# Ledger of designs, part 12: VHH binders against q9vxt7

Target 1, 187 residues: q9vxt7
Amino acid sequence: MPRPVLLIHGGAGDISDSRIAGKFAGIKQALRSAWGLLSPDNGSGGGSALDAVEAAVRSMELDENFNAGYGSCLNTSGQVELEASLMEGRDLRAGCITLLRDVMHPITVARRLMEKQRHTFLGGAAAQELALATGSERLQPGALVTEGARLTLKEFEDQVAQGKDPFFARTELTDDKPVPKTDPSGE

## First folded at step 6 (VHH)

Design q06 (framework vhh_7mjh_2)
Fold by ESMFold2-Fast, scan of step 6:
Structure q06 (fold): chain B 187 residues (1-187), chain A 125 residues (1-125)
Amino acid sequence: as target 1 above (187 residues)
Amino acid sequence: EVQLVESGGGLVQPGGSLRLSCAASGFTFSDYAMSWVRQAPGKGLEWIGRIYSGGSTSYNPSLKSLVTISRDNSKNTLYLQMNSLRAEDTATYYCARYAVAYDKSGNIAVAYDYWGQGTTVTVSS
């Protein structure tokens, strides 16, 4: 039987080799978590393939090495805006969520959109309403914001206030620069 | 061209103190946050701390009681004061510029875009 196709877009820019290593470590942890749903150790003999994929991505959404949930960079209003996408390879069903706020697991909302089978893409207020209607808890404003992300945003704002344009129109950040393991800064 | 040059490393006894310097040139030093990062032999990069352009500091919680980061914008120089040095503090210490900007997708992104050559600190009897 064909397995689900999973596509994740976390809004990450250029990534250093050290951060790439961290992301692969997070992927390995997510895969180990997913195996628990299919293992006899679970006591039930396993779950569905979609359940396994959702569990893997939920693990990534809690990992600050991924710009998909907790630890995400802030927009200029000091908010975390989230997106997630999920596709089922068998029937080519899809669910895509964008501009979602104050929800821990956007991938769960994307799955609920796919299962509802009315739309394949939702954003903003409609995505928020779907999240709440399908069992997601509305987090307190700022719950997904880390102190590192706040300091990074302030640095950005201070540069703009000094007349500096932080737009990398001609020189984009490269992925060949290492990032230290213990740095709590957002991506 | 952007250049960062660390100095002040050397051999120190356990329990000793040391101050490292990083001389910056080729850019407006006062516009950037600056970080200290170390790498012990055979290990990965470990973040020590950062000082932002506005003067705020952030530290690795495991090291906060042992180090102080400061800067002198009039001299384009970054400093790392280390106290109560232990054998496990033996490492190459790097100065790095912390860039915060939009990535190609319009999201705020961060990078350590320029690094010094490093200065080696050896803590032994």
Scores: ipSAE 0.169, ipTM 0.632, lowest interface PAE 3.6, mean pLDDT 69

Design q07 (framework vhh_8k46_1)
Fold by ESMFold2-Fast, scan of step 6:
Structure q07 (fold): chain B 187 residues (1-187), chain A 130 residues (1-130)
Amino acid sequence: as target 1 above (187 residues)
Amino acid sequence: AVQLQASGGGFVQPGGSLRLSCAASGFTFSDYAMGWFRQAPGKEREFVSAISGSGGSTYYADSVKGRFTISRDNSKNTVYLQMNSLRAEDTATYYCARTVEAIAYDSSGKIAVARSYDYWGQGTQVTVSS
């Protein structure tokens, strides 16, 4: 019987064995979350590819092993600025969110943008307003920052200060610093 | 009405090549991703390959990577499967299907892709034997 197919691609870079294990655990959790939304029967359930992707990304946004939500890279001010993009082939719909702060699930905001069909792309204050208007709660400032992300920013700054190209800094510095993870929203 | 017509199957010797075609009608072809599946007697239908509506993304089952190539011509409403270096285990009925693809991105690129299939073409039989 034909089945919906879900492919999940994690962040790129040189990865330690412990980081690889964490990434596999995150992918497994995302698959379990998403698969429940897709019909195991050939089109008999109510779950869509869009629902499956949103559920998968929401799981990854809670996992610091992915560069999405919790654990995302910091800007030069030491803050997490979130981005998420979502595209669906049916109706050629897209929603892109950038420069969003203190929101757990940017992918859900991107989906709400897509569903409104007014704008394809929002950032900054407008994105923040959409998130709050569509049911997202604002987290405490700093809730999405991990120690690994802070270390990566410091290494980037040190490279720049030394006149080096920071884009050749090794990403495993963040990947090799596992931090106990609880939902930053307190769930 | 949506219609998908798969063709190009036949008998071929091991190591040979075959090109399958799937002609689509009844919808805006470029708005939909397309996929190929196959089913051998007594086995479940398995995924072979898929291509996004724009043609910018392609996906392959591990068993066919490096041997099969999926492509599409949106001006002709047709998706193709070029099959090279055919083996006895490629013997199956091949089906094309219309798929809806959802893709999520982060700063590193794609992070999640999901596909669901809503319309299926008639199969075309491929038999690889000496």
Scores: ipSAE 0.173, ipTM 0.524, lowest interface PAE 3.0, mean pLDDT 72

Design q08 (framework vhh_5c3l_4)
Fold by ESMFold2-Fast, scan of step 6:
Structure q08 (fold): chain B 187 residues (1-187), chain A 130 residues (1-130)
Amino acid sequence: as target 1 above (187 residues)
Amino acid sequence: QVQLQESGGGLVQPGGSLRLSCAASGFTFSDYAMSWVRQAPGKGLEVVSDISGSGGSTTYADSVKGRFTISRDNAKNTLYLQMNSLKPEDTAVYYCARTVEAIAYDSSGKIAVARSYDYRGPGTQVTVSS
């Protein structure tokens, strides 16, 4: 019998071998999460492409090795602002979320926006309201901030203060060392 | 309402050729990507080829690349698979499948794509044997 296929295109860049290993572990976990929905080995499979994509991205959002959710880069105020977009081909639906804070899974908020079919793009306070209204947990301020992200922001600020171009000063600070990882939500 | 019906399978010698067809009805054919999926004896399912709704983009599994060609005629609601240089390991039931795709992006760019098959035909048997 036919079964669905999942393809993952990751956000892995040129980094040290130890951090590359972490990114591959994250991709494997995302594939395992999604494959359980798609592969009907026990006759219970056949989940939708939307279910598979949401599961895969939720796994990646928890993983500090991806710049999505936990571990995302900081704005100049030291805060995480998140973006996620989801598109589905069956009904040509889309949901796009921007400027979202203190929410673990922006992709789930993007899906809920798409399912309501009133707006395809939402940001800021309206996105925050949708997240809370549709069952997302509000995290403690700073829960999505990692030590690596703080160091990257500090490096950027130091270079700017010295009149240097941050893009030409050096490779990102976290490239040569693993970033310490804590689960901010515990879920 | 949605129906997919394969034809063109059969017995062929190694090195031979077959052309599979899939007649589609009950939906706007050009709005959907389509795939050929096969299941060999004692093995799981393998997606052998995909084609976009317009026919402008195609992909192939490494096992068939250079030997198989997927195409479609949107005016006739028909999907095709031209199979050349057939090998015994191509022996399988071949299914025509309607493909739905979901794509997710984060702030770093494209991070996930998933495909599911919401409809498939009953399949056509291809046997490659000497």
Scores: ipSAE 0.042, ipTM 0.433, lowest interface PAE 5.4, mean pLDDT 71

Design q09 (framework vhh_7sr4_2)
Fold by ESMFold2-Fast, scan of step 6:
Parts: structure tokens; sequence; C-alpha cells
Structure q09 (fold): chain B 187 residues (1-187), chain A 124 residues (1-124)
């Protein structure tokens, strides 16, 4: 019996040595979470590939070292707008969510869209309505914003104010906290 | 407010069965993974079982093949069916909500809300 294979993409680009350690730790955490679900020896309840992928991405969405959920880069209005996509290989079903706000796990919303089999792509208010209708909690505005993300936006604004090319602004978070955060809906 | 209320504990003879229930309120139950942990006096909490929203499960090595975790998202309840109980299964059993997709990690800090616990005693 062949072992399952899981590939995780944690983003790309040049990052500092201090940030790379945190991002690598986050990738290991996500793989550890998902791999447990795929283990042939996990007991009477087996895992699915979709559950494993969703679990890995949800782990990364809680980790501020990833541009996915908590700690995401801010738009020019200082807000987090989220995106996630998921595809099932067996039936080639897909779900894609964009412009989602104040929801911890966009990947779960993408999966719910895929499973409803009505639309492949959903954004904005319609995506937010789907998230709430299918069991996602609405976070308080700003719950997904980190100090690192705010500093990155300020660097971008400072570049613009100096007449520099804003597209050369740093995309790395300045916050060096690599440990996944607890539920921000609490405190 | 988030609340987790366990029930179903008690005294049972070796080889017997018990079914624990955990009723959840104050949050969107279907969005969270849920788990059961147990603790004996003077020891750290051990993972019994975790269940992801999609149904995937993970079990502690000592209970594999004997215990089954399940959930009913319509009733906001997670269950633990315990079969072939042994004296070493005697412990306080806690229901917990997880903030991370870390089912099976056995890391107590990954759980942000805990129930009060229910006592399970296995003896003749």
Amino acid sequence: as target 1 above (187 residues)
Amino acid sequence: EVKLVESGGGLVQPGGSLRLSCAASGFTFSDYAMGWYRQTPGKQRDLVADIYSGGSTKYGDSVKGRFTISRDNTKNTVYLQMNSLKPEDTAVYYCARTVYAVAGSAVAESYDYWGQGTQVTVSS
C-alpha cells in the first residue's frame, strides 16, 4: 500500500533569514496536522484528501507568517481581503473565493462552494453570505490585522509619499512572531 | 459566551462501555474541530480523540480500535463511544474546542475552550 503524498505551498519570494525560520516552522506545523489525518493507522475514522488539504491551509491561515488569513497584507484602506481556492482531482470540482473579509478560514468557504456544486467562483458580499450561511463565524473588523501588516502598509505609503515606485515596497511582514495565534474572536 | 457541557460519565466494570456527550453553545460548532482529552491526578492531559469538521479523526495510541469519536453538527454535539474499557481508562474526560487544524497533535494549548470534565471510573 503506497503512502499518501501531501504538497503544501506556503508562498514564495525573498524573505529575511529571521522570517524564513518562522515560515518553515509554520509549513512543518501544517504538514504535521494534515499528515495525521491521512495516516493509514489513524484508527476507525479515516481521513480524506480534502480534509487533509483543508486542515493544512487552515493551519497556515492562523499563522501570521503566511499571507493567508491572520496576518495577511492590507489593502490601501487598511483592510484584509481574503482569497482561497480548492480543487478535487476525482471529479475536477473546484471552489474559488475572493474579496472575503472578517472570516478566519477562507479555504473552508471555498470547500463549501465546491461542495454545493452551483458556482465555481464567488466574491465580495456573496462570498461573505455563503461563509455565514455555511457555518463560518464573522470576526470583528480588524481581527485579522497584525502590527507587521500595518507596518508594511505604512512602508508602502511612505514610498508613495517620497515619489518612489510603490511596487518595490517590501512585501515581508515586519512582525517576527512566528507562533500561530489563538482564536482572535476571543480577545 | 462559549460553553462546553459534558455528560455520560460514571462507574463501569472492565470490558464495559460508556458514551460521553459534549453539548456546545455560543459559537458556530460546524466551523471547529472538537476533541476529547483525559487527565489522571498528577499527570498532563492526554489526547483521546480529535474530529475535524469534515469527519476525519485521530486517536491516541492507547484507545485506537476501542474508542470512536463522532459529531452531530445539527445538535452541536460531539460524542465519544468507549468500548472494551480497562481500569487504566479511569480519568476525568474533557471536551475541547480547537483553534488550529492540529487534530491529533496532543498539544493542549491548541484548544481554547474546555468543558468542566466528566469522571469515568473503570473498576469491578
Scores: ipSAE 0.000, ipTM 0.255, lowest interface PAE 12.8, mean pLDDT 70

Design q10 (framework vhh_7sr4_2)
Fold by ESMFold2-Fast, scan of step 6:
Structure q10 (fold): chain B 187 residues (1-187), chain A 125 residues (1-125)
Amino acid sequence: as target 1 above (187 residues)
Amino acid sequence: EVKLVESGGGLVQPGGSLRLSCAASGFTFSDYAMGWYRQTPGKQRDLVADIYSGGSTKYGDSVKGRFTISRDNTKNTVYLQMNSLKPEDTAVYYCARYAVAYDKSGNIAVAYDYWGQGTQVTVSS
């Protein structure tokens, strides 16, 4: 039997040196969560690749260092809108969820869509209904919002109010930070 | 693991004062807004006061001018100073960690993800 392969993403974007340590710890925890399901040590004998992917993404959805679930970036209304997708190996079967709110684990909803319904894409109210119908709990409004995400939204809004491209301005500010000069021994 | 522990409740006469404390652990306290809620038997919880990470505060109309919320980020503690207590202030008081969100009209709304066990405040003769 081929060994299960896990590939997880923490989101695309700039990662500064100061952010790498926190993101690395989160990735390590997600991989450990997924690997536990596949490890013979817990008596599983080997889970499915879907089980492993779901476990890894669920771990990231609980980690505020990732733009997945808890701690996700806010929309312009100050709300968390979630999306998730996954695919089944060779069969190319897929489940895609978008515009989902107040649910801890969008990846689980995407998997339920893939397994239980012929539609491979759901958004908004339909996605919300599927989540509740398949065992997801509706969280209190705002439960997925962190202060970090709130500050990011404020920074975005402040730059837009100044007539700037917020992504360009943020990149410029990050890159413009001077690196302290070190004086190497013997020079 | 998030943990919130309340203290300072008790019996007090009308016009008296109490100070509630909530000790927080298991998260970066300074990154989160905190609040106090109260609940009377058979009713839902009502907002008493909020304090944001930056120190800004908001109060329920029934307590404004009598209660003061504050925080000490070095001690991971939020406080509620209650003055001029009235019989209608009798309730179980809960500490909460919360998120700030906006409603469809752009007004600030709050939701809570963790609660303490509650502390009883009784105002009676």
Scores: ipSAE 0.000, ipTM 0.091, lowest interface PAE 19.2, mean pLDDT 65

Design q11 (framework vhh_8cml_1)
Fold by ESMFold2-Fast, scan of step 6:
Structure q11 (fold): chain B 187 residues (1-187), chain A 128 residues (1-128)
Amino acid sequence: as target 1 above (187 residues)
Amino acid sequence: EVQLVESGGGLVQPGGSLRLSCAASGFTFSDYAMGWFRQAPGQEREFVALISGSGGSTDYSDSAKGRFTISRDNAKNTVYLQMNSLKPEDTGVYFCARVTAIAYDSSGRIAVATYDYWGQGTQVTVSS
């Protein structure tokens, strides 16, 4: 009878105080995106909990303050390689996507994978083929890269060059001017 | 009917340890991830720890890492929270919760989860 409770865990490393407002706004937006999708007594095969989780993560994937989608950390080649994993509790169905590029919503690709096969993991070309086959659009290269992500990579590289532990540097970002995160493909 | 019953709370001194238990009934326990939450007096509930249905993966809040260990015994339908090096700020009511769905971010960290059933809670007080 009670509706499932949705809790947002994601995104916070050691962030500057000036970014707290942006993160708080992002959490509110993710909750708003999921609001109303939860239903009481959602069965083991029911979709409303998955719908709410997907909606919240899609919102976070559009928000540069979360390490999901737009604004994600760069690999050593300066590219965004996306990962998303989704699991439904009762049936233990899971979808995991890795090494996905130029797609706005990896979580949606992970959900499509989970719905197609139980306990499946896809990466690289196979993940990109699934994304396109299931309605994702290929973004322009670099559309998901932010200035903050570029600075994080540079700090990581500078720490390595100085012989320091790169893991401490990688968690620190300099703030960009706050801008609302939008769909780079046209919203 | 799903039921979750917590036990093992109590009064301890700073640096002490407690082991919390959550006895589950009314569902196939091994099919569900389980979480622990806490609520301090006058504050909102906060996430503490999560364990997958098989017990093969766990996640912790920053305050719990290195001090708390979540585990489960699927034969006994019980999830546990071993709490070491307790601090006064760990004082609160500790709740067990059943997970309906989990999403992970690109770092492999929990991004969001939904919870449908909660226990009544067990009180933990760390005296200073």
Scores: ipSAE 0.257, ipTM 0.611, lowest interface PAE 3.5, mean pLDDT 76

Design q12 (framework vhh_7mjh_2)
Fold by ESMFold2-Fast, scan of step 6:
Structure q12 (fold): chain B 187 residues (1-187), chain A 129 residues (1-129)
Amino acid sequence: as target 1 above (187 residues)
Amino acid sequence: EVQLVESGGGLVQPGGSLRLSCAASGFTFSDYAMSWVRQAPGKGLEWIGRIYSGGSTSYNPSLKSLVTISRDNSKNTLYLQMNSLRAEDTATYYCAKTVYAIAVDESGQVAYAESFDYWGQGTTVTVSS
């Protein structure tokens, strides 16, 4: 049997020194949150690879330096829309969630979708219903909105009000989609 | 600012081939996994596949024989090659910057998790005569 391993990817890239520090702290926290499931203290744990990747992504979803949950960019309605996907190698099971609102951990909803084995991909109202049905708590509206994301939306709205089209030649005419964040660490 | 710009969409005949591109800027492209996702008119999003920073690929089994994902890190560009296009492949195609976790437990089971932190605007492909 191979030794347990965990890999999380969130490279330093072309980000400022302060944002590099934030990304590094987030990666360390995700590794610490998940590693105990594979390499347990006091003989506890012995968890699955699924448990480890869920824990790692849950940690990243709480970190404003990753656009995975808290700190995600806002759609034109001023709401955070969330995405997560999960796949396991044994049975090639998968779960993918999109257009989810007011739920802290989309990855946990994706895992619940995979475990039900009815659907591989779920979004919008159906994803909201699954999240609530499987134990996710509905957050207060705005709980996932950061000041940085709010400022980005305001700048977008100001450009539109001035007759500037920030989308220019968009081909998408329906459905709300998140506007890219101004920066990964600014809140 | 992170930007992803898809291109290469348009009208194509059934049975034809098409290569989509995604130009990335504002981050170290070679450090990140990239994904393709599509949405057909009146339908939900469908994941197509991903390419990891090291070049390994993973595909939706329903689409595996029809598509190939590749990347050119020297040009900060992601590609989706599509062959044997059908009317059912009519959709808006998106590229997405991916963060991921991979774990292998003591039983040898492998699990993958992804989250998308940036999307492009999409490029539309219409398969019609």
Scores: ipSAE 0.015, ipTM 0.376, lowest interface PAE 6.1, mean pLDDT 66

Design r01 (framework vhh_7mjh_2)
Fold by ESMFold2-Fast, scan of step 6:
Structure r01 (fold): chain B 187 residues (1-187), chain A 124 residues (1-124)
Amino acid sequence: as target 1 above (187 residues)
Amino acid sequence: EVQLVESGGGLVQPGGSLRLSCAASGFTFSDYAMSWVRQAPGKGLEWIGRIYSGGSTSYNPSLKSLVTISRDNSKNTLYLQMNSLRAEDTATYYCAKTITYSIGSVYATVFDYWGQGTTVTVSS
């Protein structure tokens, strides 16, 4: 029975146990945001698959547990630079946005780009112009920056100042848990 | 007309193994990812895993059963191999045509067509 369903998942990564609950809550919220657009049984049926994807990603862009908008990592100038790539394999349509600033929902800009032309990549000033032209509001500078992101940048700068190479920083799982040198199952 | 037909369900003893099949028609099977999704009695839908057109797979890390998803593009058929089945694996198993959107490091998956489902009961 055709009943479209949306599932969202992030890439595999090292996540502390304390953050797992936040990730699951965020995924559930994104699914709820999209479910009504896909399910005729909820009375809000008639939305497209693309509408559902956009709704789900917008939910994640507002959630600081995902590195996709609000709370994203800062560049060396202390700014959030956003990117979003939306590709529909069925129709081979794509819209890619990079170096976007002070816009809450990069996925919406990527969708608008894809809808104007099937295969397009925009960055910098051109991406900013498209965002404003297609209904995005420019946020005040710094609105997407969180204290957590500022602390991460400071740690990076401190490591550089100490002569350390921040590109070889260890994950918290690697730092907390020594890797066994012998496989006990081999016995 | 897209059609997906699951088969291979039935009664299995705890610790047993079972292989489910899904026969696809009405679309170019080799161009699409396919997924397995299950629903236990009185529970919500649970994604099991996905196999891309090229054969690479992705699985739900919270799954308790040992599973393997495979496909035969020449036969338009999707498979789910389940080993070491537990009572908790009792569910209706669905195959679904899958469209994946890549949003940076995040993937959004839409299941646009589903089969009728096949029931697996794990009980002594």
Scores: ipSAE 0.013, ipTM 0.386, lowest interface PAE 7.2, mean pLDDT 67

Design r02 (framework vhh_7mjh_2)
Fold by ESMFold2-Fast, scan of step 6:
Structure r02 (fold): chain B 187 residues (1-187), chain A 124 residues (1-124)
Amino acid sequence: as target 1 above (187 residues)
Amino acid sequence: EVQLVESGGGLVQPGGSLRLSCAASGFTFSDYAMSWVRQAPGKGLEWIGRIYSGGSTSYNPSLKSLVTISRDNSKNTLYLQMNSLRAEDTATYYCARELTYTLGNTRAEVYDYWGQGTTVTVSS
């Protein structure tokens, strides 16, 4: 008998060896969270598939090894800003959320948006209002911040303070303005 | 009752062509992306390609030059055209109903219904 299949393709940053095992464990946990919703339904379709995907992503949002909720990278103000985009098929439905703060599960907010309107994008205050109106609880400021995220931001700030580009090796950095000739030492 | 039924498989000589069909019933076919997946004897599943509800296609890069996926929404039918078949293309070919969700840099693909498969054997 054909069984449902769920495949998850996740992006990854430059991760140390100590975090690689945690990332793979997190992917397995996400798959396990989703599998029970698919397996008992024996391929019932639509809603069960969406429930399975939401469960998998909610699992990843709770896992600090993923940049998807708890443990996400900090902005320059030391805050977590969250994004989630959920698309069912190509042309059917979409819900996109950006600049969301102090909410544990952005994917759930994106799903609620998609269920209210076929194609919708919300950010900032509007996204916050939808999250609260649809049952999300407001977390205490800083609840999504991890020590690892704080250390990453500090390193970024230290590079800026030293006059270094915090996005060193960015290929889009082009200086079209003529620059005076520097001395042979490069100072 | 959702059903997917593949047909068109059989014995073909190397260099030959085949067109596989997948007849869908029990759901609004035009609302779903559809995929073709194959499994060679003793091997794992290999994704061939998909066609979205709007007709756009995406292929496994290693197979793109050899296959074409199309659909006829008025007949609830999915097709896989295969050309220049090789012995290594011997496999059971499945059609599957797909829902895809994208979540930032994460993509989740759910294949919730599968056909029973049709077998293609490439041999002289």
Scores: ipSAE 0.033, ipTM 0.498, lowest interface PAE 6.1, mean pLDDT 72

Design r03 (framework vhh_7mjh_2)
Fold by ESMFold2-Fast, scan of step 6:
Structure r03 (fold): chain B 187 residues (1-187), chain A 124 residues (1-124)
Amino acid sequence: as target 1 above (187 residues)
Amino acid sequence: EVQLVESGGGLVQPGGSLRLSCAASGFTFSDYAMSWVRQAPGKGLEWIGRIYSGGSTSYNPSLKSLVTISRDNSKNTLYLQMNSLRAEDTATYYCAKYVEFTIGTAYATVYDYWGQGTTVTVSS
């Protein structure tokens, strides 16, 4: 009999060969983090599906290969603006955060919002107030910016300036591609 | 106590058809999406498809023409209809409760409860 299994679906996108391995390694790490909450064998006890999802996303937010936190794409002003949304079931509670800056884990802020109110959406200053009020630490400006993100923005601007389409590239990871399986029997 | 109990497996000849059932209890079945997953001997898990609470379905593209998933919320039962079975369809078939979460531009799925499985053997 299988135990609980968590699967993460990466967004479809144009990814270089050098980033494919990093992205899959990051997904695997996120699944391992979540598995500890679902499997008592890892010493974490059985957690909720919500706890597992939060753990997985927090892992991805620390990994520069994901557009979720550290290493996120920059706006035209060279800043990281974060968003996270969390919905437990299609007709259940939801929490959505947008335009959040200098906070490592937007998903945790989205969860706090969902737990506080049914179907709530916060952005900007209100989102930052909630993050600080609920235990998030304010990072130094620029802490979430990576060299890779800066280079990507420059390349995008160069392509636009030259009249080229910066988004026409081969798709390496798609929604149709199988995701890693986390069955403990299979790993 | 959440329980999922699969039935309907057995021996079937190549080209044959088979319908599997999954009886659910211990939760509000009509509120949740359900999935079928299989595991061939010596292989990993292979997702077959899912059905949402409202009845819409999504399938593994490799299997879409061979299977149909349906549900009867009044009986708390999930079904998998399989046609044109081949030797490579020999596997243990699992019913699973399915929850998905949207996270920014990505999403995560959690299979939090599984049945014991029912074995389908396709043999000439």
Scores: ipSAE 0.012, ipTM 0.377, lowest interface PAE 8.0, mean pLDDT 68

Design r04 (framework vhh_7mjh_2)
Fold by ESMFold2-Fast, scan of step 6:
Structure r04 (fold): chain B 187 residues (1-187), chain A 126 residues (1-126)
Amino acid sequence: as target 1 above (187 residues)
Amino acid sequence: EVQLVESGGGLVQPGGSLRLSCAASGFTFSDYAMSWVRQAPGKGLEWIGRIYSGGSTSYNPSLKSLVTISRDNSKNTLYLQMNSLRAEDTATYYCARTIETRIEGSTMYGTVFDYWGQGTTVTVSS
């Protein structure tokens, strides 16, 4: 039996050169986070493919360079609203979560939904209830907001106020340097 | 027993074209996404692209203009068409059965390759 290999791919949107380096570093960290679940050589090993992918995505949800979890883009009210979905290689199993707030790892909630196979799409209050019922901790409001995300929203608002097309000016916003990601619960 | 067998590799001159095949057996081929991955001598793995069971494809953006992935579910066969080959395309090419997790609302996804072929070597030189 060939050894399993985990590969993570991120980035197909409007990405500047400064964000590419941060995404590459994040992908490397996500792969390292997941490898111990798959590799027999690391002493733990023996995790499922879903366990490995969940671990990789949880790593990316902690990385400000990815629009998932901590550091996600803000809505126009200055809040983080999260989404995540999981699809097994067979189309029979899927879980989709949207409009989730104050939960660190939406991917874990999506996996819990998929494993129950009762719903394939869940959002808002129902998604938050599932997250809490399945072991997620509710974060304090604003815990997922970063200064970088606030600055991005402010620049967007300023461009609109100046009569500019914010989508045309988007490359300037995405040229912001990656900001080091600090766990909201502390160092 | 799951088996993946690559073929079609060999020596090709710069600017040339080559088509690789991967014959699959031991599982329901049409139910799985499939990927191509390459490894240049002494270097790490580089993902080339994937094709889903329904035929939709995604590619490494740096390679998209040079490659096309296709499949024939009736023959349990995966293909990689390569054009305008360069010396840096010299590598061992692997096909892999793909189990995928995708994050919507971001450009992120996780992929596990649980079965690989033995590889076929492509050498691009004068």
Scores: ipSAE 0.000, ipTM 0.160, lowest interface PAE 15.6, mean pLDDT 65

